VHH binders against b0bn94. Designs and how they scored, part 2

Target 1, 137 residues: b0bn94
Amino acid sequence: AEVQQLRVQEAVDAMVKSVERENIRKMQGLMFRCSANCCEDNQASMQQVHQCIERCHAPLAQAQALVTSELERFQDRLARCTMHCNDKAKDSMDAGSKELQVKRQLDSCVAKCVDDHMHLIPTMTKKIKESLSSIGK

## First folded at step 13 (VHH)

Design p3
Fold by ESMFold2, last read:
Structure p3 (fold): chain B 137 residues (1-137), chain A 127 residues (1-127)
Amino acid sequence: as target 1 above (137 residues)
Amino acid sequence: QVQLQESGGGLVQPGGSLRLSCAASGFTFSRYAMSWVRQAPGEGREWVSYISSSGSRTYYAKSVKGRFTIARDNVKNTLYLLMDSLKSDDTAVYYCARGPFYYEWSSGKYTMTFDYWGQGTQVTVSS
C-alpha cells in the first residue's frame, strides 16, 4: 500500500507541475499585469479599483478550483475502488479464507485499482489543459 | 496537533438508530476526506464509510449501504454517521479517521492511508 501511494503521488505531482508550468503560471502572470493596470487609473474610486482587481483574479481562482475538483474526482474514484477491495477481502474472511491469503488478495486488488487509475491520468491531464485554455475567453 | 473525538455511541435495540459525531481540531477539516472505521470484538478493522473533503461524494461498505449515512459540517468541523436499522452485527467500536486520499499543493503529498484516528465510541446492538 505504501508502494502504491508513492506511485500515485509521483504521477499526480508530475501532472500538477506540468499544468502549473504550462498553464497556471501564465495565468498568474496575466493576473498580476491586469491588477497593476487597475491601479493606474488615478480617477477611480477605492471600490472601483477593488472590483477591477477582483475581476483580474477570477480566472486564476477558477483555474485552481478546476484542477482541485479534478483531483478530488480522481481521489474519490480511487477510494471507491479501494473500498470495493475491502468488501471482497471481508467476503473472503467470512467464507473462511486464511488471513494471510486474504491480505495478499487485498494488496493485489489495491494494486490493480492504482494501475487502472494511473492510466486515467493522461486523459485527466488533457481535459484539465483544454478546460484551462477556455477560462477567461 | 490533530485531534478527533467521537461521541454518540451507546446501547440500542435491533432496528434502532444512533447518530455518531466526531469533533475535529488541529487541521483544516474541509481539506480532508474523512471516514468511519469500526472494529467488532475479535475482528480486524472494517472501513465502513467515506466522505470527500467537500461532502459531495460518499461511499459505503456493502454491509451498511442503505442503512448508514455519512455527513459532514465543514463550518463546525464535525463528521457524522447516522445509523439506521441497526443489527447485532453492527456492534463494534466506531472510529473517526482522517483519510484516505489527500493531496496537498504545497508539499506534493498524496496519502492513501488513514493518518489520524479518534479514540472510538462503543456501539452495542442487543435485544
Scores: ipSAE 0.260, ipTM 0.636, lowest interface PAE 3.6, mean pLDDT 84
Fold by ESMFold2, last read:
Structure p3 (fold): chain B 137 residues (1-137), chain A 127 residues (1-127)
Amino acid sequence: as target 1 above (137 residues)
Amino acid sequence: QVQLQESGGGLVQPGGSLRLSCAASGFTFSRYAMSWVRQAPGEGREWVSYISSSGSRTYYAKSVKGRFTIARDNVKNTLYLLMDSLKSDDTAVYYCARGPFYYEWSSGKYTMTFDYWGQGTQVTVSS
């Protein structure tokens, strides 16, 4: 289970770094420049400056929420798959299978869950980048 | 610091019901998926149920599906496990656990493990 944790962690980390570098960082820069411009209006009320800055933050907030949502969906799918593996291991134990055999079956099942879901990461990344491209149009 | 405090355990007869609570503090509760994990005497830990950070998705071990309901209140920072139709083999210490999956923007950390656990609450189902 530790080795499967590292596989997933490295793959997700690489995906997030790619999205951050290519999309999120640019949006963050735009947000700060937009916000700075809001502060240059010496005729604006305090409320008007606040509202201006809030509007500047919307695209970045939307982008971060989108990435977080996709990660949550990925997490939920993995959790469902691994809980099913635990169910099968418990069934085998209740049926009298030996502990070592059950452990091997469980490890194999979890590895398959991870393999299947890691194959989805490239398409998830593509979907995220396409969705991020529509923000701020 | 992160704290998880379970309550609501006790002695109950077979077929009975019980509600477990877990008070969470020291972190943004609504950002994290939460789980219940139980450990019967002399056995390993069993992942019983999972709830997503928003509460929109839930999953259950086959052994409890249809009998247990996981819920959360993100305003009160409280996780619940509603246990119905209890059986003797539900006897265990029940732990509130944060996770198993989370992502943190400031650190870039993503993991598939439970990183914080409560002290546990004993549930005993006996005649």
Scores: ipSAE 0.219, ipTM 0.604, lowest interface PAE 4.2, mean pLDDT 84
Fold by ESMFold2, fold request of step 18:
Structure p3 (fold): chain B 137 residues (1-137), chain A 127 residues (1-127)
Amino acid sequence: as target 1 above (137 residues)
Amino acid sequence: QVQLQESGGGLVQPGGSLRLSCAASGFTFSRYAMSWVRQAPGEGREWVSYISSSGSRTYYAKSVKGRFTIARDNVKNTLYLLMDSLKSDDTAVYYCARGPFYYEWSSGKYTMTFDYWGQGTQVTVSS
């Protein structure tokens, strides 16, 4: 299902770009300014400076982990749905259905999986942005 | 370079068990969902099992559910397929595959297909 792959790719890509522009980029800027301030202390040891910088990077790492986790949940659910479609296609082949009919059934099933899951993307996006706003304070 | 290397295949009697392994290298294994896909002689590929990147969610094709167990070790970068109660119908080449569905932060791409495959390991179930 190349057409279904493109639909999902475009929708997820747009969602991630929106989250990056609105929340993550600001956090990245704060991270770099924080890191630069760590270098201002001429009395700090090399390890103290590196520890300071590591602490500055924690909020961005947390934000990226949050977005990754939500994407993993989305993709896991979509994988389950599409695997079920493969089961149904195999059942049809084993029952003697014609190759063309099996392909049509599989394509239709995958399209429904994609439709159902794409309806969830706006809600997922809102949830992610709300969660990220709490981290980026 | 991304590499997936399967092992553990072989000849086994009906009702027997096997454990397949897939060693992964050249990518951050823990960030990707992984799958087992098999191809029996003269047939197309069959998606057998799926495991999420963390290992917390697993799914199985109806043909193997209750008999096969997928697992992963994200420290050792290894994917496993534990196969119990093997039948002659399980005779196939078994492939370790990366995917489907993952997002790459560095490229900004979401992939919903299997993008990397191992060379496969033969499993033969006969008496």
Scores: ipSAE 0.292, ipTM 0.653, lowest interface PAE 3.5, mean pLDDT 84
Fold by ESMFold2, look of step 14:
Structure p3 (fold): chain B 137 residues (1-137), chain A 127 residues (1-127)
Amino acid sequence: as target 1 above (137 residues)
Amino acid sequence: QVQLQESGGGLVQPGGSLRLSCAASGFTFSRYAMSWVRQAPGEGREWVSYISSSGSRTYYAKSVKGRFTIARDNVKNTLYLLMDSLKSDDTAVYYCARGPFYYEWSSGKYTMTFDYWGQGTQVTVSS
């Protein structure tokens, strides 16, 4: 079960790094350049400059919220799958199964949850990158 | 310094109700999924309820589904468990736990376990 949990951890990290390098970093650069341009109008009030800068940050904030939402959805699904495994283990205990047998069944169930969700990560990554491109120009 | 402190436990008769609270501090509460986990005397820990970071998704163990309600207040940084129709086999120490399954943006770390636990609050239901 440790090796399967590590596989999910590594896959999620690789996905986030890929999205950061391909999409988020570019948007961050645009945000800073946009913000710098806001400061070039020496006729603008302090409030006007602040509002200009705030507007520059909106696309990056939207992108981060989108990635966070997809990660939370993935995490919630894995949690539900794992909680169903716990229910099945309790059912086996209530039916009189031995503790070692129940532990083996639980471990196998959780391993299946991890394996199934590992198959979703490439598709989730593609969806995120496509959605981030629509936020751009 | 992550801190989780449960309260609201006590002695109650079968069919009664309790509301547990968990005060959270030392982290951005609204970014983390939270759970309630209980441990009955002589038993292992049982994951009884889960709530997503936003509060939009909740899940329950079969043993408590329809009787317990998990909720959170991300302004007050407080997690709740509303327990109704209590039964003698609900007698346990109830723990507030952070997680599982979250990604920390600032560190790049992904966590797949309950990484912080409260001290627990005792719930006792007579049969």
Scores: ipSAE 0.513, ipTM 0.785, lowest interface PAE 1.9, mean pLDDT 86
Fold by ESMFold2, last read:
Structure p3 (fold): chain B 137 residues (1-137), chain A 127 residues (1-127)
Amino acid sequence: as target 1 above (137 residues)
Amino acid sequence: QVQLQESGGGLVQPGGSLRLSCAASGFTFSRYAMSWVRQAPGEGREWVSYISSSGSRTYYAKSVKGRFTIARDNVKNTLYLLMDSLKSDDTAVYYCARGPFYYEWSSGKYTMTFDYWGQGTQVTVSS
C-alpha cells in the first residue's frame, strides 16, 4: 500500500545517499579537478578542451549507470514478488472470497515482499560500493 | 507529455491469437519498466505482465503464463503483448502502463506505482 511505498522510497534514498557520501562524491571531486586542469592550457583549441572535459566525466557517468543497473535488478525482483501476490489474490477471488478479505490478503502479501527485499538492501549496497571502487582503480 | 497508445485489439475465437502494440512518446522509453494491465467487465484491474527497462527480465501473472509473451523494442519505443491460446476469460480492456518500481535520479525517489496509462484496447474472445 502507501505505507509500503514510503518504506521502500526511504530505504532506497538512504542507500543512494550513503553511496554518494562514501564513493560518488569523491569521484565527483576528482572529475571537477580533472576538468579544471583541462582549462589551464592556453594553447588548446575549444574542441580539445571539451574533449578533455568529457574524458574527465566518463568515470562518474559509469558509476551512475552501475548504480542504476543494480536498482533495476532490485526492482525486477520486487516486481516478481508482488506479481505472485496478485496471483494469490486472484486465486482467492476465484474461490469466492469477499473483496475486503482479498484486499487485506494482498496488502499483507505486498508488505512481506517489501520487508524481505528491504533486508537485501545492505547486500546490494556492498556490491555497489565494491563495483564503484573498481572504476576508480 | 508522456503518451501511451495501444492498438491491435479486436474480436477473436477461443484458441486464437492477437498481438497488441503500445506506442510510447514523451519520455525516454528505454529507462522505464513497462507493464500490461487488463480490466474485465465488472472487475478490478489485473496486472498481466511486466518487462524490465532493457527487456532482459519478464514476469507474468499465473493466469496468462505460457500463453502470453511481453516484448519491447527500445529503438521504436514500442511495447508488445503477444497473446496465444486465448480464452473467454481473457476478454478485457488491455492497458499499457509505465512502471512500476523505478528510481528517479533528479528527485531521489523510488516509485512503486504505475504513473502513466494508455487509453486501452478492447480484446473480446467469443465464439
Scores: ipSAE 0.289, ipTM 0.658, lowest interface PAE 3.6, mean pLDDT 84
Fold by OpenDDE, fold request of step 18:
Structure p3 (fold): chain B 137 residues (1-137), chain A 127 residues (1-127)
Amino acid sequence: as target 1 above (137 residues)
Amino acid sequence: QVQLQESGGGLVQPGGSLRLSCAASGFTFSRYAMSWVRQAPGEGREWVSYISSSGSRTYYAKSVKGRFTIARDNVKNTLYLLMDSLKSDDTAVYYCARGPFYYEWSSGKYTMTFDYWGQGTQVTVSS
């Protein structure tokens, strides 16, 4: 189970890093430049400068929220699958199955969960990147 | 300096109710999903329930579904587990755990494991 968990973690981590490098990082740069420009207006009030900076941060915040939301959906599905495996294992144990057999069944079940969900990552990545590309435009 | 501290455990009769609390400190509580995990005597760990960072998503093990409710107060940095219709099989040490899912934007760190645990609180259901 631990090995399977690491597989998914690495795959998702790679995806997120790709999104960060290709989309989020650029948005961060824009946010900082925008904010710096807000600070150069010496005729603006403190409130106006603050509002300007808040506007500059909005796209990045939206982008991060979107990615987080998609990850949560993915993780929720995976969690449900894994917990279902745990439930089956418990049922087998309660039915008198041997511990070693139950463990093998559980490992197999979790492995299948991981495999099935890893196949979703490319599509999820594409969707995320497309959505991010539309933010701020 | 992440800390999780469970409380609210004790002895209760079958059919009774109990509310567990977990006080969190040392991190931005509202950014992390949280979970309850229990371990009965002689048995392995059982993932009881988890709740997303915002509280919008929850999930329960089949064994507790319909009886337990996980909740959180992000202002008070507290995780809760409301346990109703308790059974003898619910007897276990209950742990508060951070996770299993988290991504830190500032560091780029992603994890799918429970990275911090409380000391646990004993729940005993017996007549």
Scores: ipSAE 0.346, ipTM 0.678, lowest interface PAE 1.6, mean pLDDT 91
Fold by ESMFold2, fold request of step 18:
Structure p3 (fold): chain B 137 residues (1-137), chain A 127 residues (1-127)
Amino acid sequence: as target 1 above (137 residues)
Amino acid sequence: QVQLQESGGGLVQPGGSLRLSCAASGFTFSRYAMSWVRQAPGEGREWVSYISSSGSRTYYAKSVKGRFTIARDNVKNTLYLLMDSLKSDDTAVYYCARGPFYYEWSSGKYTMTFDYWGQGTQVTVSS
């Protein structure tokens, strides 16, 4: 499971860093500039400035929530797949299979889960970027 | 400092029910998926149930599906396992665990493992 954990960690980290650099960071800059502009009205009340700034933060919050939601979907799918692998391993143990054979079967099953889900990352990245582009509109 | 404390274990007859609780502190509970993992004497750990951070998705090992229900209360920061129709094979120490899958924005880390565990609570099904 160490090898498969590292593969997924590196791939997800790379995808999130790409989305942050290309999309989220731009939104963060807009949020700060928007917030600074809220402070330009010398006659605005304290409450009006606060409300203005809160509205400036909404697009970034939505963007981070979208990325988190897609990651949670990916995580949930992988969890379902690996729990199924554990079920198969327990069934094999209960049926009398040797422990070494069962471990090899489990490792192979988890590796397949990871392979299948790694292939989903490009589609997940595309969906995230499309959704992020709509928030700035 | 992450802390997970289980309670609700005990001795029960076959066919009986128990409700396990896990009090969580030291982290934003609602941002993390949570799991129950059990270990019978002399055996390895078995991942028995998983619940997503919001509680909207749940998964169960085949051995407990239909008999166990995982739930969470993100206001009280508490994870639950409702166990019905208990069998002798359910005898084990039950652990509350954080994970195994999550991404943390502040650290930039994604993990596939259970990174924090409780002390465990003993469930014994015997007549």
Scores: ipSAE 0.256, ipTM 0.633, lowest interface PAE 3.9, mean pLDDT 84

## First folded at step 17 (VHH)

Design t6
Fold by ESMFold2, fold request of step 18:
Structure t6 (fold): chain B 137 residues (1-137), chain A 127 residues (1-127)
Amino acid sequence: as target 1 above (137 residues)
Amino acid sequence: QVQLQESGGGLVQPGGSLRLSCAASGFTFSRYAMSWVRQAPGEGREWVSYISSSGSRTYYAKSVKGRFTIARDNVKNTLYLLMDSLKSDDTAVYYCARGPFHYEWSSGKYTMTFDYWGQGTQVTVSS
């Protein structure tokens, strides 16, 4: 079960780094340049400058919310799959199976949950990147 | 610091109902999935229920499905477990747990386990 946690952590970390490097980083740069331009308008009131800066942050906030939402969907699905494995293990134990055998069955079930969900990560990543490219349009 | 404090446990009769609460502080509660985990005497911990950060997705162990309801109030920073049709084998210490799975944009950290636990509240179901 610890090996499966590390596999998921490494895969999610790789996806997040890819999205951050290729998409989020660019939006962050745009946010800062946009904010700096707000400060160069010497005809703007204090409130107008603050509102300008707030608008510059909206695309990055939208992007982070989108990625977070997709990660939460992935997490929710993996949690559901893993809880189902625990149910099957309890059923086997209640039916009199030996504890070591039940543990091996549980580990195998969780490994399958991880395998199935890790195969979804490339598609999820592609969908996220496509959605991010449309933010601010 | 992160604090999780359970309350609402006690002694109930079989078939009875109970509501557990977990007060959360020291973190942005609405950004975290939350869970209830229980431990019966002499047993390992059992993941009982899960609720997504928004509250829109909930999951239950087979042993409690249809009898327990997990809920959250992101304004009051409180997690709930509504327990109905209680049985003697529901007797356990019930823990509020943060997680699993969270990505933190400010630090770039991804957490994959239950990273914080409450002290637990005892639920005893007896005739």
Scores: ipSAE 0.363, ipTM 0.695, lowest interface PAE 3.1, mean pLDDT 85
Fold by OpenDDE, look of step 17:
Structure t6 (fold): chain B 137 residues (1-137), chain A 127 residues (1-127)
Amino acid sequence: as target 1 above (137 residues)
Amino acid sequence: QVQLQESGGGLVQPGGSLRLSCAASGFTFSRYAMSWVRQAPGEGREWVSYISSSGSRTYYAKSVKGRFTIARDNVKNTLYLLMDSLKSDDTAVYYCARGPFHYEWSSGKYTMTFDYWGQGTQVTVSS
């Protein structure tokens, strides 16, 4: 089960790193430049400068929130699948199955969960990147 | 230092209700999914319930579905488990756990494991 968990973890990690490199990092750069420009306005009040900086930060915050939301959806699906596997394992134990057999069944079930969800990652990635591209426009 | 502390456990009659609380500190609570896990005597740990960081998504084990409700207050840094219609089979030590899913933007780290646990609180359902 741990090996399977690592598989999906690595896959999701790779996806997020891709999104960070291709989308989020650019947004960060824009945010910093925008904020720097806010600070160059010598006629603005402290409050105005602060508000300006907050506006500069909004797209990045939105982007991170979007990615987090998509990951949360993905994780929710995976959690449901995994917990379902656990439920089956418990039922088998309650039915008098041998522990080793139940463990094997659980591992198989979790492996299937991981496989099925890994197949969703490309589509999820595409959706995220498309959505991120629309932010700030 | 990350800390999780459970409370609210005790002895109840079958059909009774309990509310467990988990006080979290040492991390940004609102950024982490949280879970309840229980362990009955002589049995392995059972994943009871899951709640997303925002609280918008929840999931329950089949054994507790319809009777238990997981909730969180991100302002109070507290996780809750409302337990209704308690059964003898619900007797266990209940643990608050951080996770299993989290992505940390500052470090770029994605995790899929329970990385912190409380000490647990005993729930005993008996006539």
Scores: ipSAE 0.277, ipTM 0.640, lowest interface PAE 1.9, mean pLDDT 91
Fold by OpenDDE, fold request of step 18:
Structure t6 (fold): chain B 137 residues (1-137), chain A 127 residues (1-127)
Amino acid sequence: as target 1 above (137 residues)
Amino acid sequence: QVQLQESGGGLVQPGGSLRLSCAASGFTFSRYAMSWVRQAPGEGREWVSYISSSGSRTYYAKSVKGRFTIARDNVKNTLYLLMDSLKSDDTAVYYCARGPFHYEWSSGKYTMTFDYWGQGTQVTVSS
């Protein structure tokens, strides 16, 4: 189970790092430049400058929220799958199956969960990147 | 400095109810998914329930579905487990755990593990 967990963790981590590097980081740069420009307006009030900066931060916030939301959906599905495996394992134990047998079944079930969900990552990544490309435009 | 502290456990008769609480500190509670995990005597740990950071998504083990409700108050930094229609099989130490899923934007770290646990609270269901 631990090995399987690491597999999916690494895969998701790699995906997020890709998104961060290719999309989020650029948005961060834009946000900082935009904010800097807000600060150059010597005629603006403090409130106006703050409002300007808030507007500058909006795209990045939206981007991060979007990525987080997609990850949560992915994680929720994986969690349900894994918990279902646990439920089956418990049922098997209650039915009198041997512990080692149940453990093997559980491991197999979890492995299947991870495999199935890892297959979703490329599509999820594509969707995320496409959505991010539309932010701020 | 991350701390999780469970409370609310105790002895209850079958059919009774309990409400567990988990006080969280040392981190931004609202940014983390949380879970309840229990361990019965002589058995392994069982993932009981999961709740997303916002509370919008929840999941329950089959054994507790329809009887238990996981909730959170992000203002009070508290996780809850409402347990109704308790059975003898619910007897266990109940742990609140941070996770298992989280991405931290500031550090770029993604985790899929329960990285912090409380000390647990004993729930005993017996006549």
Scores: ipSAE 0.289, ipTM 0.641, lowest interface PAE 1.8, mean pLDDT 91
Fold by ESMFold2, fold request of step 18:
Structure t6 (fold): chain B 137 residues (1-137), chain A 127 residues (1-127)
Amino acid sequence: as target 1 above (137 residues)
Amino acid sequence: QVQLQESGGGLVQPGGSLRLSCAASGFTFSRYAMSWVRQAPGEGREWVSYISSSGSRTYYAKSVKGRFTIARDNVKNTLYLLMDSLKSDDTAVYYCARGPFHYEWSSGKYTMTFDYWGQGTQVTVSS
């Protein structure tokens, strides 16, 4: 089960890096340039500068929250699938199946959960990038 | 330091109810998914319930679905497990656990395990 969790972790890390490089980093650069411009108005009050900077940071905060939400949804689906595998393993043990056979069945069930969900990562990545392109519109 | 402290365990008769609480401190509770995990005598740990950081998504193991309710109060930083219709098979130490998922933007770290555990509270169901 650790091998399957590592497969998921590596795939998710790669997806997040791709989204960061292609989308988030551009937004972060814009946020910093926007914030710097807020500080150039020597006529602005402290509150006005603060509000200007908050406005500049909102798109990046929204983008990071969106990516985090999609990752949490993905993990929730995978966790639900693996909890179901644990339920089946418990049922088999209660029915008298041998421990080694039950462990093999559990491992196979979890591997299938991972395979099924890893096939969704490209679609999830596309959805994230489309949603990120809409932030600030 | 992250701390999780369970309370509310005890002895109850079959069919009875208990409400477990878990007080959380040392971290921003509302940013983390939380779980309840139990361990019966001589057995491994069983993941019995999960709740998302906002509380909007919950999941239950088949063995407890329909009888247990997980909830959280992000103002009081408290996780709850309402256990109804208790059975002798529910006898276990119940742990509050943080996770199993968290992504940290500053490090790029993606954690898939339960990274902090409480001390546990004993629930005993017997006549």
Scores: ipSAE 0.256, ipTM 0.589, lowest interface PAE 4.6, mean pLDDT 84
Fold by ESMFold2, fold request of step 18:
Structure t6 (fold): chain B 137 residues (1-137), chain A 127 residues (1-127)
Amino acid sequence: as target 1 above (137 residues)
Amino acid sequence: QVQLQESGGGLVQPGGSLRLSCAASGFTFSRYAMSWVRQAPGEGREWVSYISSSGSRTYYAKSVKGRFTIARDNVKNTLYLLMDSLKSDDTAVYYCARGPFHYEWSSGKYTMTFDYWGQGTQVTVSS
């Protein structure tokens, strides 16, 4: 189970870094330029300038929320798969299998859950990047 | 400081019902999936039910499916387990647990385990 936790951590980290490099960093640049433009209106009140700057930060917050939402969907699917593994382990124990065999069977089942769901990460990443590219339009 | 406090356990007759509650504090409850886990006397822990952070997805162990309902109220920061048609085999300490899955933006860590547990509440089904 520690090996599977590391595999998921590495895959999620790679996806987040890819999204940051290709999409979020551009949004940060736009945010800074947007904020600078807010300061160029000499007729705006101080509160209007601050609110303008606050609005400039919204796209980054939206991007992080979108990525978090997609990770939550991934989490939910993995949880369902893992609970099924627990059911299979209980079935094996009820059928008379020894605890060591059941533990090995459970570990193998969880590893397959992780393998199957890691195959979905490239598609998930593509959808995230497409959704992020539309935030600035 | 993360705190989870269960309540609602007790003694009940077979076929009876109970409603467990878990009050959560010290974290943004709506960002975390939550679970109920039980431990019968002399047994290991059993993952009973899971609910997504929004509450839109729920999953149940085969042993309780159709009898138990997990729910959450993200305004009140409370997790629930509605238990119907209770059997003697349901006798256990029931724990509210955070997780098992969470991605933490500040650390970049994806957690696959239950990282916080309540004190547990005893449910005893006795005829």
Scores: ipSAE 0.336, ipTM 0.680, lowest interface PAE 3.1, mean pLDDT 85
Fold by OpenDDE, fold request of step 18:
Structure t6 (fold): chain B 137 residues (1-137), chain A 127 residues (1-127)
Amino acid sequence: as target 1 above (137 residues)
Amino acid sequence: QVQLQESGGGLVQPGGSLRLSCAASGFTFSRYAMSWVRQAPGEGREWVSYISSSGSRTYYAKSVKGRFTIARDNVKNTLYLLMDSLKSDDTAVYYCARGPFHYEWSSGKYTMTFDYWGQGTQVTVSS
């Protein structure tokens, strides 16, 4: 089970790193430059500068919220699948199956969950990147 | 210092109800999914219920579905488990667990494990 968790973790981690590198990092750069520009207005009040900086940060915040939301949906789906596997395992035990057999069944079920969900990652990634590309325009 | 502290366990008769609480501290509670896991005597740990960070999504093991309700108060940093129609088979130590899923933007770390557990609270259902 741990091996399967690692597979998904690595896959999701790779996806997020890709999104960070290709989208989020660029947005961060824009945010910093925008904020720096806010600070160059020597006629603005402290409040105005603060508001300007907050506006500069809004796209990045939106981007991170979007990614987090998509990840949460993915994770919830995976959680349901894994819990279903656990339910089956318990049912098997209650039916008198041997522990080793149940363990194999559980491992197989979890493996299938992982495989099925890993197949969703490319589509999810595409959707995320497309959505991120529209932010700030 | 992440801390999870369960409370509310006890002895109840079959058909009774209990409400478990888990006080969380040492981290931004609202950013983490939370779970309840139980362990009956001589058995392995069972994933009982899951709730997303926002609380918008909840899931239950087949064995407790329709009887248990997981909830959270992100202002109070507290996780709850409402247990109704309790059965003898519900007898177990109930653990509050952080996870299993979380991504931290500040560190870029993605996790898929229950990384923190409470000490557990005993629930005994017996006539």
Scores: ipSAE 0.296, ipTM 0.649, lowest interface PAE 1.7, mean pLDDT 91

